# Designs tried in a protein design chat: VH-VL binders against o46895. Part 48

Target 1, 223 residues: o46895
Amino acid sequence: MGSNKIKNLVQYEIQDFVSLNKMDTKSHDSLNLNVSKKSRYLLHRVLTNQLINNRSGNACTKTRSEVEGGGKKPWKQKGTGNARAGSSNSPLWKGGGVTFGPKPRTFSNKTNKKERLLALTTALYLKSNNTKVINLDNLDFTNLKTRDLVIKCSNLIENYKKDQKILFVAEPTASGLWRYVKNISNVDLIYTTGLDLKKILQAHHIIFTCKALNDVKEVFNEQ
Short names: E, the ipSAE of ESMFold2; O, the ipSAE of OpenDDE; V2, 0.75 times the mean of E and O plus 0.25 times the DockQ between their complexes.

## First folded at step 26 (VH-VL; framework fv_izeltabart)

Design y2 (at its last look DockQ between E and O 0.02; V2 from the best seeds 0.00; counts 0 for: pae O 13.8 > 2, placed apart)
Fold by ESMFold2, look of step 26:
Structure y2 (fold): chain C 223 residues (1-223), chain A 125 residues (1-125), chain B 111 residues (1-111)
Amino acid sequence: as target 1 above (223 residues)
Amino acid sequence: EVQLVESGGGLVKPGGSLRLSCAASGFTFDDYYMHWVRQAPGKGLEWVGEIYPSSGWTDYNEKFKSRFTISLDNSKNTLYLQMGSLRAEDTAVYYCARTSFTLYDWGPGYYFDSWGQGTTVTVSS
Amino acid sequence: DIVMTQSPDSLAVSLGERATISCKASQSVDYSGSSYMNWYQQKPGQPPKLLIYDASNRATGIPARFSGSGSGTDFTLTISSLEPEDFATYYCQQSSDYPYTFGQGTKLEIK
């Protein structure tokens, strides 16, 4: 059970996002993260599957809408004496009328979910030195300006560089934060109900809210 | 320009200890897996282990794991190899190396794209 | 551990001629449609230099006379027209599973 993974405790200092002061002396929280011993290979496999699944879903929608009210059917009138490459007799043309949806993909979701979860915890561990935890309780979303958010991020992140990508991970009830994050090109947001491996891997800095960290503890600690 | 400069090699008696250093420059140290690879005189190459600077994750060739420790100092962009209980067969040139892989760029394969010039360790009475 | 076995151990070839070096892995080094097998050149007193990555991709700055082929367990490095600077030892290396391992090397001598 433990042959291909190692549990790692990661501690985070909790900071008040408004003041960027510690909540109190030794205010910390932690995650137990299962980490694959074959980290790079796991991450490559899961990320590649995520990218493939996104392309397949999008392509199906466009294909159906483009065929509506279509005109001529040249391959219905194709003759004989064909060539192998670039002809109407190619394998693509033979199978062009067949559409297989993602149904077989959904039947195997449970096995992919366990692998995806290990990839997420592995990625979070590998980025642990660039991950911060903040408390948003004192933040008034109605008075927040985009400039203030940028300034707070620059003060929170040691050696902050404007070209670095920042990913917030927030609880679903923190919807007010999205209104401001969406206006900042190098800042992105995901919710604990929709953790995304690609966005985690692409982030230079990851910022959990305290509530988001609590949300993921149940999922990650129940591995 | 990527540069890796090893230092700390020398003559040491059997049973002794030595710490090798590898100073890195010309790239974002935190983004890449870093490795130690050794080569005994007249012999082939042997992978010692790796570390990922952004987390401190290490992995070792099991034959060295009990005696060798890989560590780093992110503030100095420096990789270390602490070697203990040295034996005559540990006599080798020790290279630090960088892989092509980064968590931000999933295009290239997994190979050692940059090597230092090496530092020589001699274990002899 | 994946054992990488090269053949021959040494090879003498005339300038302008073709050299072929084989590498066999004790198990497949393929993963997700790629072969994680690399080739390095090493001259005396120097560190290794990457020639070929992922079985067949030539590294930047490597002359077209170097090519790699193969998949699974069987791989080949080919130098199509040997030049004087090609005197060196050549190593294959797998990066598909830990620990990373190298072949024992093939010493190429120019006749």
Scores: ipSAE 0.394, ipTM 0.684, lowest interface PAE 3.4, mean pLDDT 78
Fold by OpenDDE, look of step 26:
Order: sequence, then C-alpha cells, then structure tokens
Structure y2 (fold): chain C 223 residues (1-223), chain A 125 residues (1-125), chain B 111 residues (1-111)
Amino acid sequence: as target 1 above (223 residues)
Amino acid sequence: EVQLVESGGGLVKPGGSLRLSCAASGFTFDDYYMHWVRQAPGKGLEWVGEIYPSSGWTDYNEKFKSRFTISLDNSKNTLYLQMGSLRAEDTAVYYCARTSFTLYDWGPGYYFDSWGQGTTVTVSS
Amino acid sequence: DIVMTQSPDSLAVSLGERATISCKASQSVDYSGSSYMNWYQQKPGQPPKLLIYDASNRATGIPARFSGSGSGTDFTLTISSLEPEDFATYYCQQSSDYPYTFGQGTKLEIK
C-alpha cells in the first residue's frame, strides 16, 4: 500500500478550554497523517466492515419444531372436508413456526490493521479543518456543569449549531469528561484506545485533548 | 455435503469476455465469504476477489479490478465472475472457494475451507 | 502486497520420513497473538485442500502427522511420517492483509 499513501502534516491550534479568550497565548501542534489516494474506497470498506462486525446476529424465529404446542393432529386425515394437516405448529397456520426465518448467526468482516489505521488517519485528515485541540490542564471537573461545557463548545467552534455532532477525543484517564458529555445529545466522547471511524466520519467537529493528540501520534508513528 | 461446482470456462479470444458460474450446494452464502482464485498452468495460486453475500460488498485484487466483476444470485445460490478484456495471461483454472473463520476478540481469521473443482479458461488467438 | 516465499521449491523425501516446508512472509502476518497463515495441499488435477489454518490448527479430517508452527514472518509445515498420499504440492497463504497471497508452492516428491 506504500505507493498509494500520501503523508500530510496537519497543524492544530491549541486552545485553553477554560478561558477560550482570544487573547490567550495559543500554541500549535502538528500531526503527521497518512492519506490514501483511494480514500473513498478505503473509508467505505473499513466503515462497512465495522458496521458488519457490530451486528449482534441474535435475530431468531422458531421453526415448527421449536414452537410450543402441537403434537396432536388437528383433525383426522379424511372425512372432515378440511385440508390435510399434521400439526397446529405448521408454518401454514397462524401462530405456527416460521420457515426459513432468521436464526442466530455471527456477522464478521475482516479488517486489516494497516487499512484500518490508514482509514483513521485519512478520516482525521479530512476532518482536519474542523478539528480543535484543547488543553484541559486547568479544567476543574468537579465544578463543571453540562451547560458550561455546551457554552465552551459554542465558543470554541465557529458557527456552532446544536444539531451538529461534536466528537471529543480524550485520553483514557480523562474519565471525568464522560459525566458531562453523556447528557449532551449532539456530543460524543471516544478515547484514544478506541478510535471509532464511524464516529469520526459522522462528526461535524472534532475536539482533541492535548494528551489525546499525543497518544494518537504515538499510534500513528508505529505505521 | 458442501459442494462448489464451477462452469462457464472455455476458449476465448484475446479481448473477449467470459462469465464463470459457481453453483453452491450444501450451504447458504449468508454465513460465508465467497472467492475466486485462479491458477495458471504450472503456476501458483492467485486471489482474484471476494464477495460478502450478507452485505453485497465486493473486493478485488487490484490487478483485476478494472476487468473482473464478482456477483451472486442468492436465490440460485450461485456465484459469478464476469471477465472482460481477457488476455493470454488470464489463461488459468478458476476456482470458486469459500472462506470460513475463527472469531477472535479482535476480529476473524479467515481460511479457505471449501473449493470447487475449477473451470478452465483458455485465452488464445 | 505481502509476498509469501516457500522453501524449498521441491523436496524429495522417502516414505516414513519427516518432511519440513518453510514459508516466509515479507511482513508479519500476526495480529494480537494470532497468525493468519494457512496451509493447503494440492494434488494434480484437484483443487487445493485446507490442511492448517491460523498457523497451527489442523483442519477437520486432517491426519495428526500434519502440523503447523511459526509466527510473525516465519512458518513451517511439518509432516512427521510421509504416507503415499502425501506426495503433492503444498501452498502457504496469508489472510492478514489484502490481497490474499499464496506462496509459490513446494512440490513434495518421493525419493
């Protein structure tokens, strides 16, 4: 896949999430992202695989043998004027078994590690213009209100709309953030240990923590 | 018993087209991934492509993507390989194959557990 | 593409003796402790037959004399005691990355 990869350097502006003042000294960070020349194909494939793998496969119908009851012939074979019937559980009857109905099965699709990573980096690259990096070092999670988080997001993101999806990407140790994000309908949180391509692609805006960005750098440098 | 029976092979001129079929019996496509693999005379095996019957998703060896198309008819439990712009180097036995998998926490490992007898395609002027 | 290289190309072994075939991948075919390497047997005029999957697991119906080992980039197929029906061509195959690729094959002949 080497010939189909393009390396891109993306620069991010780091903002303090507490003050969000324009006068704050802003720092910059960068991320090297590999981008596939076949990005549409790759993203679709990896996303499809992810969706397939997320299927539970627990749909189950009962066959005639699995439906409770029956066992007795509904009527004698001849002399009734009715059609012949062997069991009340026949799929021909209301309440009977289902023929060729769904049965529990495993849904799986192969996801190549390298392709998945390339898809993630490509997706992040495509969202780079809508990605913000924030410093949480001064954030007190104990006194933070959900409303405050929304306000901060509205200040952080240009032209913020409530119907737009915001994805927070945080380090695993930032567990306190989840308490506030879970109550906001348009905000999701993922950790660097579980980067989700679907969520990245669905997001209108992505917000990285500084630590999360560093974690991602480490993962991508292994490519 | 799982059976895969390929058909549609034959002699074709360069630049021609051919459609191969694989009739499956003894199982349904829904739980498996189906593949085409070819083998040139006296040579090794080359993966052509696959289809995911449950989703309809297809993937190809880049070498064949522009010329070959894999499809299926679930109602007939039949797999197809449409070949176009055939070349002399496409001369091979074409196998229909099924992959099963071992499910791990991180994902499945796939292996070809069933093969057809193959159908021979000869591209010659 | 992951290139699979088998060694040797041909191997002459007597009945009852041990045969060892090696397969090397151009890159690791491992993920999270599993190796996505499979072995197949092919006789003339027949399709490949699965022998070993995921490096070391014998397929259903495969005799115990067949065994697979290895990890990363180096894998080995071993036949402990050759039977007359074991003389065939053997292929390794990786399922780690697309496209799936096969080794060039090793022809096992009777000495």
Scores: ipSAE 0.000, ipTM 0.481, lowest interface PAE 13.8, mean pLDDT 86
ESMFold2 (binder alone), look of step 26: mean pLDDT 89; pTM 0.924

Design y3 (at its last look DockQ between E and O 0.01; V2 from the best seeds 0.00; counts 0 for: pae O 6.7 > 2, placed apart)
Fold by OpenDDE, look of step 26:
Structure y3 (fold): chain C 223 residues (1-223), chain A 125 residues (1-125), chain B 111 residues (1-111)
Amino acid sequence: as target 1 above (223 residues)
Amino acid sequence: EVQLVESGGGLVKPGGSLRLSCAASGFTFDDYYMHWVRQAPGKGLEWVGQIYPSSGWTDYNEKFKSRFTISLDNSKNTLYLQMGSLRAEDTAVYYCARESFTLYDWGPGYYFDSWGQGTTVTVSS
Amino acid sequence: DIVMTQSPDSLAVSLGERATISCKASQSVDYSGSSYMNWYQQKPGQPPKLLIYDASNRATGIPARFSGSGSGTDFTLTISSLEPEDFATYYCQQSSDWPYTFGQGTKLEIK
């Protein structure tokens, strides 16, 4: 059975985030990505599992025995003309218990580590045309305003629209970036330690830091 | 005011029949279960039977089931006890009683909240 | 049938004193935490009068000196301070199952 995996080399243009569009600040980097031939199936499975695992499972209804009141029989067994009833907490009554209602439970689905990684690499490959890599070395986080970040993003991304989702992927040490990204509704931030398939797939544009890209390379090359 | 008035009692020979009446005023039968209870001279109370006016369904003490019949006339708001094959042991004061209930969070309570004055039945040769 | 047994059959008590009457059922008259036990007072030549329903609830118009307690098979009627009008025969009654049954009665007399 032929390998369902294809190796692809993706090239990225690296831009200085402070001086956008300056040719002297541009460089190139590359990332090797494994891609599944059955990408739709794999992505669906891994995404579904992720969603299932994120369920809180805390929905709870009261059964007839858990509902307060209803201890005495509402009426006599015979002669009332009414249907037989043992308790006012019966699920047949308004305000009664719920039969087969939701109870707290744990949702868990195991996902194979290799499948998860393949899904991530496939997702990144699919988004490669909408992925930018930036260098943050010259960025002063102390003087950066949220508005300035939006402007920079608009200049960085071709055909930028305010309703499009932008995903920043940064290294864990880039703690200052979160402060400015958190207030922008269409911008999200994840770290290389927690690559989220859902967020990658939902993103219209992905922005990697140079360090983040290197972190990802290390993780994917170990496969 | 709720009132129950029994009538129809009297002297009857063994093997005879007698029909007792209970006229109710101040309320309608439809909302209550009605009962007959008797008391032999110097003795305690004995439950005879009940009727559910809304359905006409009746239930009896097994001791009386073959000889006594409870019925009602809603138009007259009157309860009846038809007694047959009377015996000396049936000598008693016969009471009609209204059974009511109170609903609580834990359920209803059932009790006799109203009684008639009683009518005396004497079975003697 | 549920058999109701009262004790004592007769009780002599002085005015102003406490009177206690017991009623025992042959089986439990409880259902889902409620007791289907009632108490009645009867004076000579009169029909029974409801005193207590559901073991511990006073009927309308009944003085506070009357109280009921108990559960399961054991029930008690208590008159805290006897008044002249309290001398009568008292009956317990179960409404848990048919046929309804009464205790044999307890006659309360003046000592």
Scores: ipSAE 0.022, ipTM 0.451, lowest interface PAE 6.7, mean pLDDT 87
Fold by ESMFold2, look of step 26:
Structure y3 (fold): chain C 223 residues (1-223), chain A 125 residues (1-125), chain B 111 residues (1-111)
Amino acid sequence: as target 1 above (223 residues)
Amino acid sequence: EVQLVESGGGLVKPGGSLRLSCAASGFTFDDYYMHWVRQAPGKGLEWVGQIYPSSGWTDYNEKFKSRFTISLDNSKNTLYLQMGSLRAEDTAVYYCARESFTLYDWGPGYYFDSWGQGTTVTVSS
Amino acid sequence: DIVMTQSPDSLAVSLGERATISCKASQSVDYSGSSYMNWYQQKPGQPPKLLIYDASNRATGIPARFSGSGSGTDFTLTISSLEPEDFATYYCQQSSDWPYTFGQGTKLEIK
């Protein structure tokens, strides 16, 4: 695992969302992102597990009961003189009895959490040319309409197309932003407490707030 | 209509360098992994490497990694292969290819769904 | 690197007959229930053309006489009734691990 990843520094220019820093002194920040050398295969595995867990979580227990005592395919178990093949009630005796939903150790395992983190940092790196960082301090939400937010996004993003998905990543205490985002069909929002690989991958553009970037530095720099 | 057009091939002496281009049209260029694949005369196909336009992330066949560099210009929808320290065995037709996979639509397969016509590189004295 | 070995290197077959091409991988190309094995056809002076992806799925526009089968390390391309346009070179290719690798090719010739 440690030999199969590369740490990459990504630099971001911090932009005032209102002015886009055209006349002011520019500020910068950065992230160290671990990137898997087998990026798409890692991302595929983690994304597939996320989709399976979302799709079939409740159905998993029903399927387990159907595999109890089924099939007469012999299983050899080393060292056991008192256990017969096909008599076990454990799903470990038959691969066909395991559902695609959440498995006992698959998602809550600590190795799954490390793998998910690597997938998140890998995905953010692969999207780094389409990622922006903004400062919201000067944005007055009480005086802006949803159309104004769309115009601001179009000015922030080079070659903006309205069918492209935009993902905001914000700190949990950000107020006001989600109110506008919810009204725009191609714009979504996640918080740093709930980073979501699927949403990051499906986004054409990612916009961090400065505070959100600071939040994730601690999480990403730990690993 | 997806179109890939390679150019920049020619005759080069051993030890020389050459830059190949692949002009892309008919699709959103930076959504797709783009690849170079080569074929020596009378021989099979050999994968050279790939690039993901949205990050510039590259992977190479280790055979070429020290001598070949893949890059792109998104403003021109153009893929490049910079080849250095050329050898006679680098004589081949070089194809650019689009992989079917995108980060936005995760299907089951990773295959080359579009190929250019190729450009010929000849390395000889 | 995963080595792809095709058999035979060349094959002479009459029109209307069946042709079978084998491809063996040096290690499994299966991942998460899929076999990442593709087949391409190449005619002289042309780029390769996708025939089969993921071992058994025909690409769009490929005639039903082409079929693929296999899993793990052993794969087969079958052309059930050869037509004149089928005389070409055929390549298997794995996409399960880097670097992507191709078989050496099988030249299918008219007998």
Scores: ipSAE 0.407, ipTM 0.682, lowest interface PAE 3.3, mean pLDDT 78
ESMFold2 (binder alone), look of step 26: mean pLDDT 90; pTM 0.926

Design y4 (at its last look DockQ between E and O 0.03; V2 from the best seeds 0.00; counts 0 for: pae O 12.3 > 2, placed apart)
Fold by OpenDDE, look of step 26:
Structure y4 (fold): chain C 223 residues (1-223), chain A 125 residues (1-125), chain B 111 residues (1-111)
Amino acid sequence: as target 1 above (223 residues)
Amino acid sequence: EVQLVESGGGLVKPGGSLRLSCAASGFTFDDYYMHWVRQAPGKGLEWVGEIYSSGSWTDYNEKFKSRFTISLDNSKNTLYLQMGSLRAEDTAVYYCARQSFTWEDWGPTSYFDSWGQGTTVTVSS
Amino acid sequence: DIVMTQSPDSLAVSLGERATISCKASQSVDYSGSSYMNWYQQKPGQPPKLLIYDASNRATGIPARFSGSGSGTDFTLTISSLEPEDFATYYCQQSSDWPYTFGQGTKLEIK
């Protein structure tokens, strides 16, 4: 029975984000990713669980007892020509309570840790051709403008389009990036402490920091 | 025994709407992908869309995404296909099918292991 | 979309003879050593029935005379010795990419 998991070595080119000059000597890094066969099932399962867990569950309707008013019988039981009614808050009336309406609830669906990791590695592998690694060591966050970031992204990504989603994956200490990324509609930022399968799958392009890549390596090598 | 029984087919005018049902027995929809597949008269099979576990996930053929909606009622163990803006070319037998996987692998292949008898939809003026 | 093309569209074969149906995909349906190809049989007035999954595995209850082979873009369904109940329409189907797609079908008729 052939091994269900294939280990793939993905190589990334490291670019200096400050100079974006094609340095003649390109440094490379690599990431080992465990990849299964094409697994829509796995990705769907993990993704759907993530979506379920992200549900707020705050939908709430008022029952007849929760609607303000009522208490007095709208009319006498007999002699009015009207149907019998006990309360103006009855679900039968406009403005009345809702029967069997939504109530706040907690959504939870547990995902196996191994499945989740495999889904993440698979997703990253699928996006490997559209993944760039950048060095931020020389980047001065104090003087960076949002416009400059966009320009840098446009230079970094081949065939950059404004409608394409870019996902930055950074180390938790790279908090300064958020200030500039938040104003760009097609750019999102996640940290290595919170790898999000949905965001990875939705991204057209992924940009890792060198430190983020190392963090991910550590997590995946522990498997 | 796994059984799928489609219903709701019939004659409808162009521009109309129709809701198809697929009642499942012998299994629950939990952890299964359920599909709709249609077949025009004398033609091949065309995948319409899928739904997973309690309606948490749906995917459609792009051709139908704007007009068709797939849903589940777990309490009734019934799969639905809501069709809108029906056209003459939508005339077909509509099948519900269950998707299974080869569980030996983490990335399994998949196939349709169970089919209903189908329900006929005719769109005509 | 992956286009599945079957050949021939119709095939006339005598009882007891061998039948071979081809299915070609517009792109490879292989991944990690597996082929995401299935075969179905359909008789008039009936739904499709699974015959072969993963290119070469017979479904439960399918007679040994049915076999599947192939990889990449080229696949073959073979019936070694035709029985009267085997005259039907056969469809190949890929599960490698969405949307799932079927071949146009091959009608197997008695000669």
Scores: ipSAE 0.000, ipTM 0.493, lowest interface PAE 12.3, mean pLDDT 85
Fold by ESMFold2, look of step 26:
Structure y4 (fold): chain C 223 residues (1-223), chain A 125 residues (1-125), chain B 111 residues (1-111)
Amino acid sequence: as target 1 above (223 residues)
Amino acid sequence: EVQLVESGGGLVKPGGSLRLSCAASGFTFDDYYMHWVRQAPGKGLEWVGEIYSSGSWTDYNEKFKSRFTISLDNSKNTLYLQMGSLRAEDTAVYYCARQSFTWEDWGPTSYFDSWGQGTTVTVSS
Amino acid sequence: DIVMTQSPDSLAVSLGERATISCKASQSVDYSGSSYMNWYQQKPGQPPKLLIYDASNRATGIPARFSGSGSGTDFTLTISSLEPEDFATYYCQQSSDWPYTFGQGTKLEIK
C-alpha cells in the first residue's frame, strides 16, 4: 500500500512579536499542506529511518556487544507500546558490529525527497492548531533579554504550560534569535534550510516567523 | 493512572440526538489519537472514528460520517461524540479508546492502549 | 475496508489444552516490515483488553501462554495451556488502513 494524500489549506493569523497585537486589518497567511491519510505510519517510517541512521554512525565506535544502551528495541516499551515490531536497530542487529555500509538509505534520491516532504507537511498539519505566526521585523536583538523572550512566549501561547516544548521555525537570517533560545530549556529552534521532522513532532507549540512561512511555501510548492 | 470514563448514555427515541463524553485523567491530550468504538448487544466491536489530540484531524467510519461528530476540549481533557438522527441499530455500548502518538514510545502505537468502561446508548420508543 | 474474518466463531477447549484462533484479512496488513494486527480479549460486561500487538508482541502483564504469529493476511492467536480465566471472546483487529476493523469474534468456552 502507498500513501493517500489530500491538500489542506491552513490559515494563520499574523502577530507582531514586539507588540503581540493584530494589525488594524486582520492579517493572515496560509500554507497548502499535503496530508497523508496514513499519517501515523508515514511519520513513524520516516522518523525511524532518521533515528536508525543517526545510531548507525554512533555504533561505528562500539563493538557489537557494547552497542549503545544495550537495548534491543528502543522504540518498544511496556504498557504503552511502540508501533512497529522488530525494526528499530535492524542494520546493527544483522551486521555484526561494523558500520552500516554506504548503501542508499532511501533518503538520497528524488522519491525519498517526496516522501520526506510529505512527512514534513503532514506533521505540520497535525500541529496546525498549536502553530502561531509572528512578525519579527521590528525586533532589536541587541536589546532583547532572555526573560523578555520567555514572557512573550507565555503571552503568545494560550493556556501555556511551562513543561511544554516550543519550536521556533525561522529564516536563516534570524540567527540572533538562537542566542536567546539556546538559554531556554523548553524552547528550540530550526531554520527553514534544515526542517527537522523529529523536532516538529516533539513540539507542543510551533512558532513560525512570517519570513520562515514564506520560505517553506517555496519548499512545499514542489509537492 | 490512566483512566477514561464515558458518560451521557441513556434511552433515546429514534431520530433523536445524544452527546457522549469521555473524561480523561492520568494524562493530558498530548500526542494521542482518541477513538470511539461501539459494540451492539451480543455483537462485535465496530470502529466509529478518531480525532488527533490537537483537534486538527478527524476521520470516521463512512457508515457514521454524516450523523456523528467527534470533538474534544483540551481545557477539560474531555472527548465528545455528538450523535444525531439516531436509529435502533445505533443501540450499543460506546467506548472511548486511546492510541499513543508520543516519542517516548518512538511513535504511534498500532493498537488501543487504554479503554473506558463504556456507556450504554439505547435507541427505542 | 479490510474485512477481518476469524475462525472458528466458537471454540470449546478443555483446561490445560491448547487453543488456536485464526484471523484472515481481506488484504495485507503489513506496512514497512511490520504487521498491524492486534488481538484483544473481552469478558462479559468489560471493555476489550489488549493481548498481542503487531502480530506477535505480548502486551505488558499478559501471561506467556498467549502468543501470536502470522504476517500478511493470515494470523493466529495461540493459548498454550488454557486457564479458567481465559474464558472470553477474542477479537483480531487491523490498524494498517482506515477504517480500523475487527474480526467478528471467537468465543472461547472451556469444557
Scores: ipSAE 0.177, ipTM 0.627, lowest interface PAE 5.5, mean pLDDT 76
ESMFold2 (binder alone), look of step 26: mean pLDDT 88; pTM 0.914

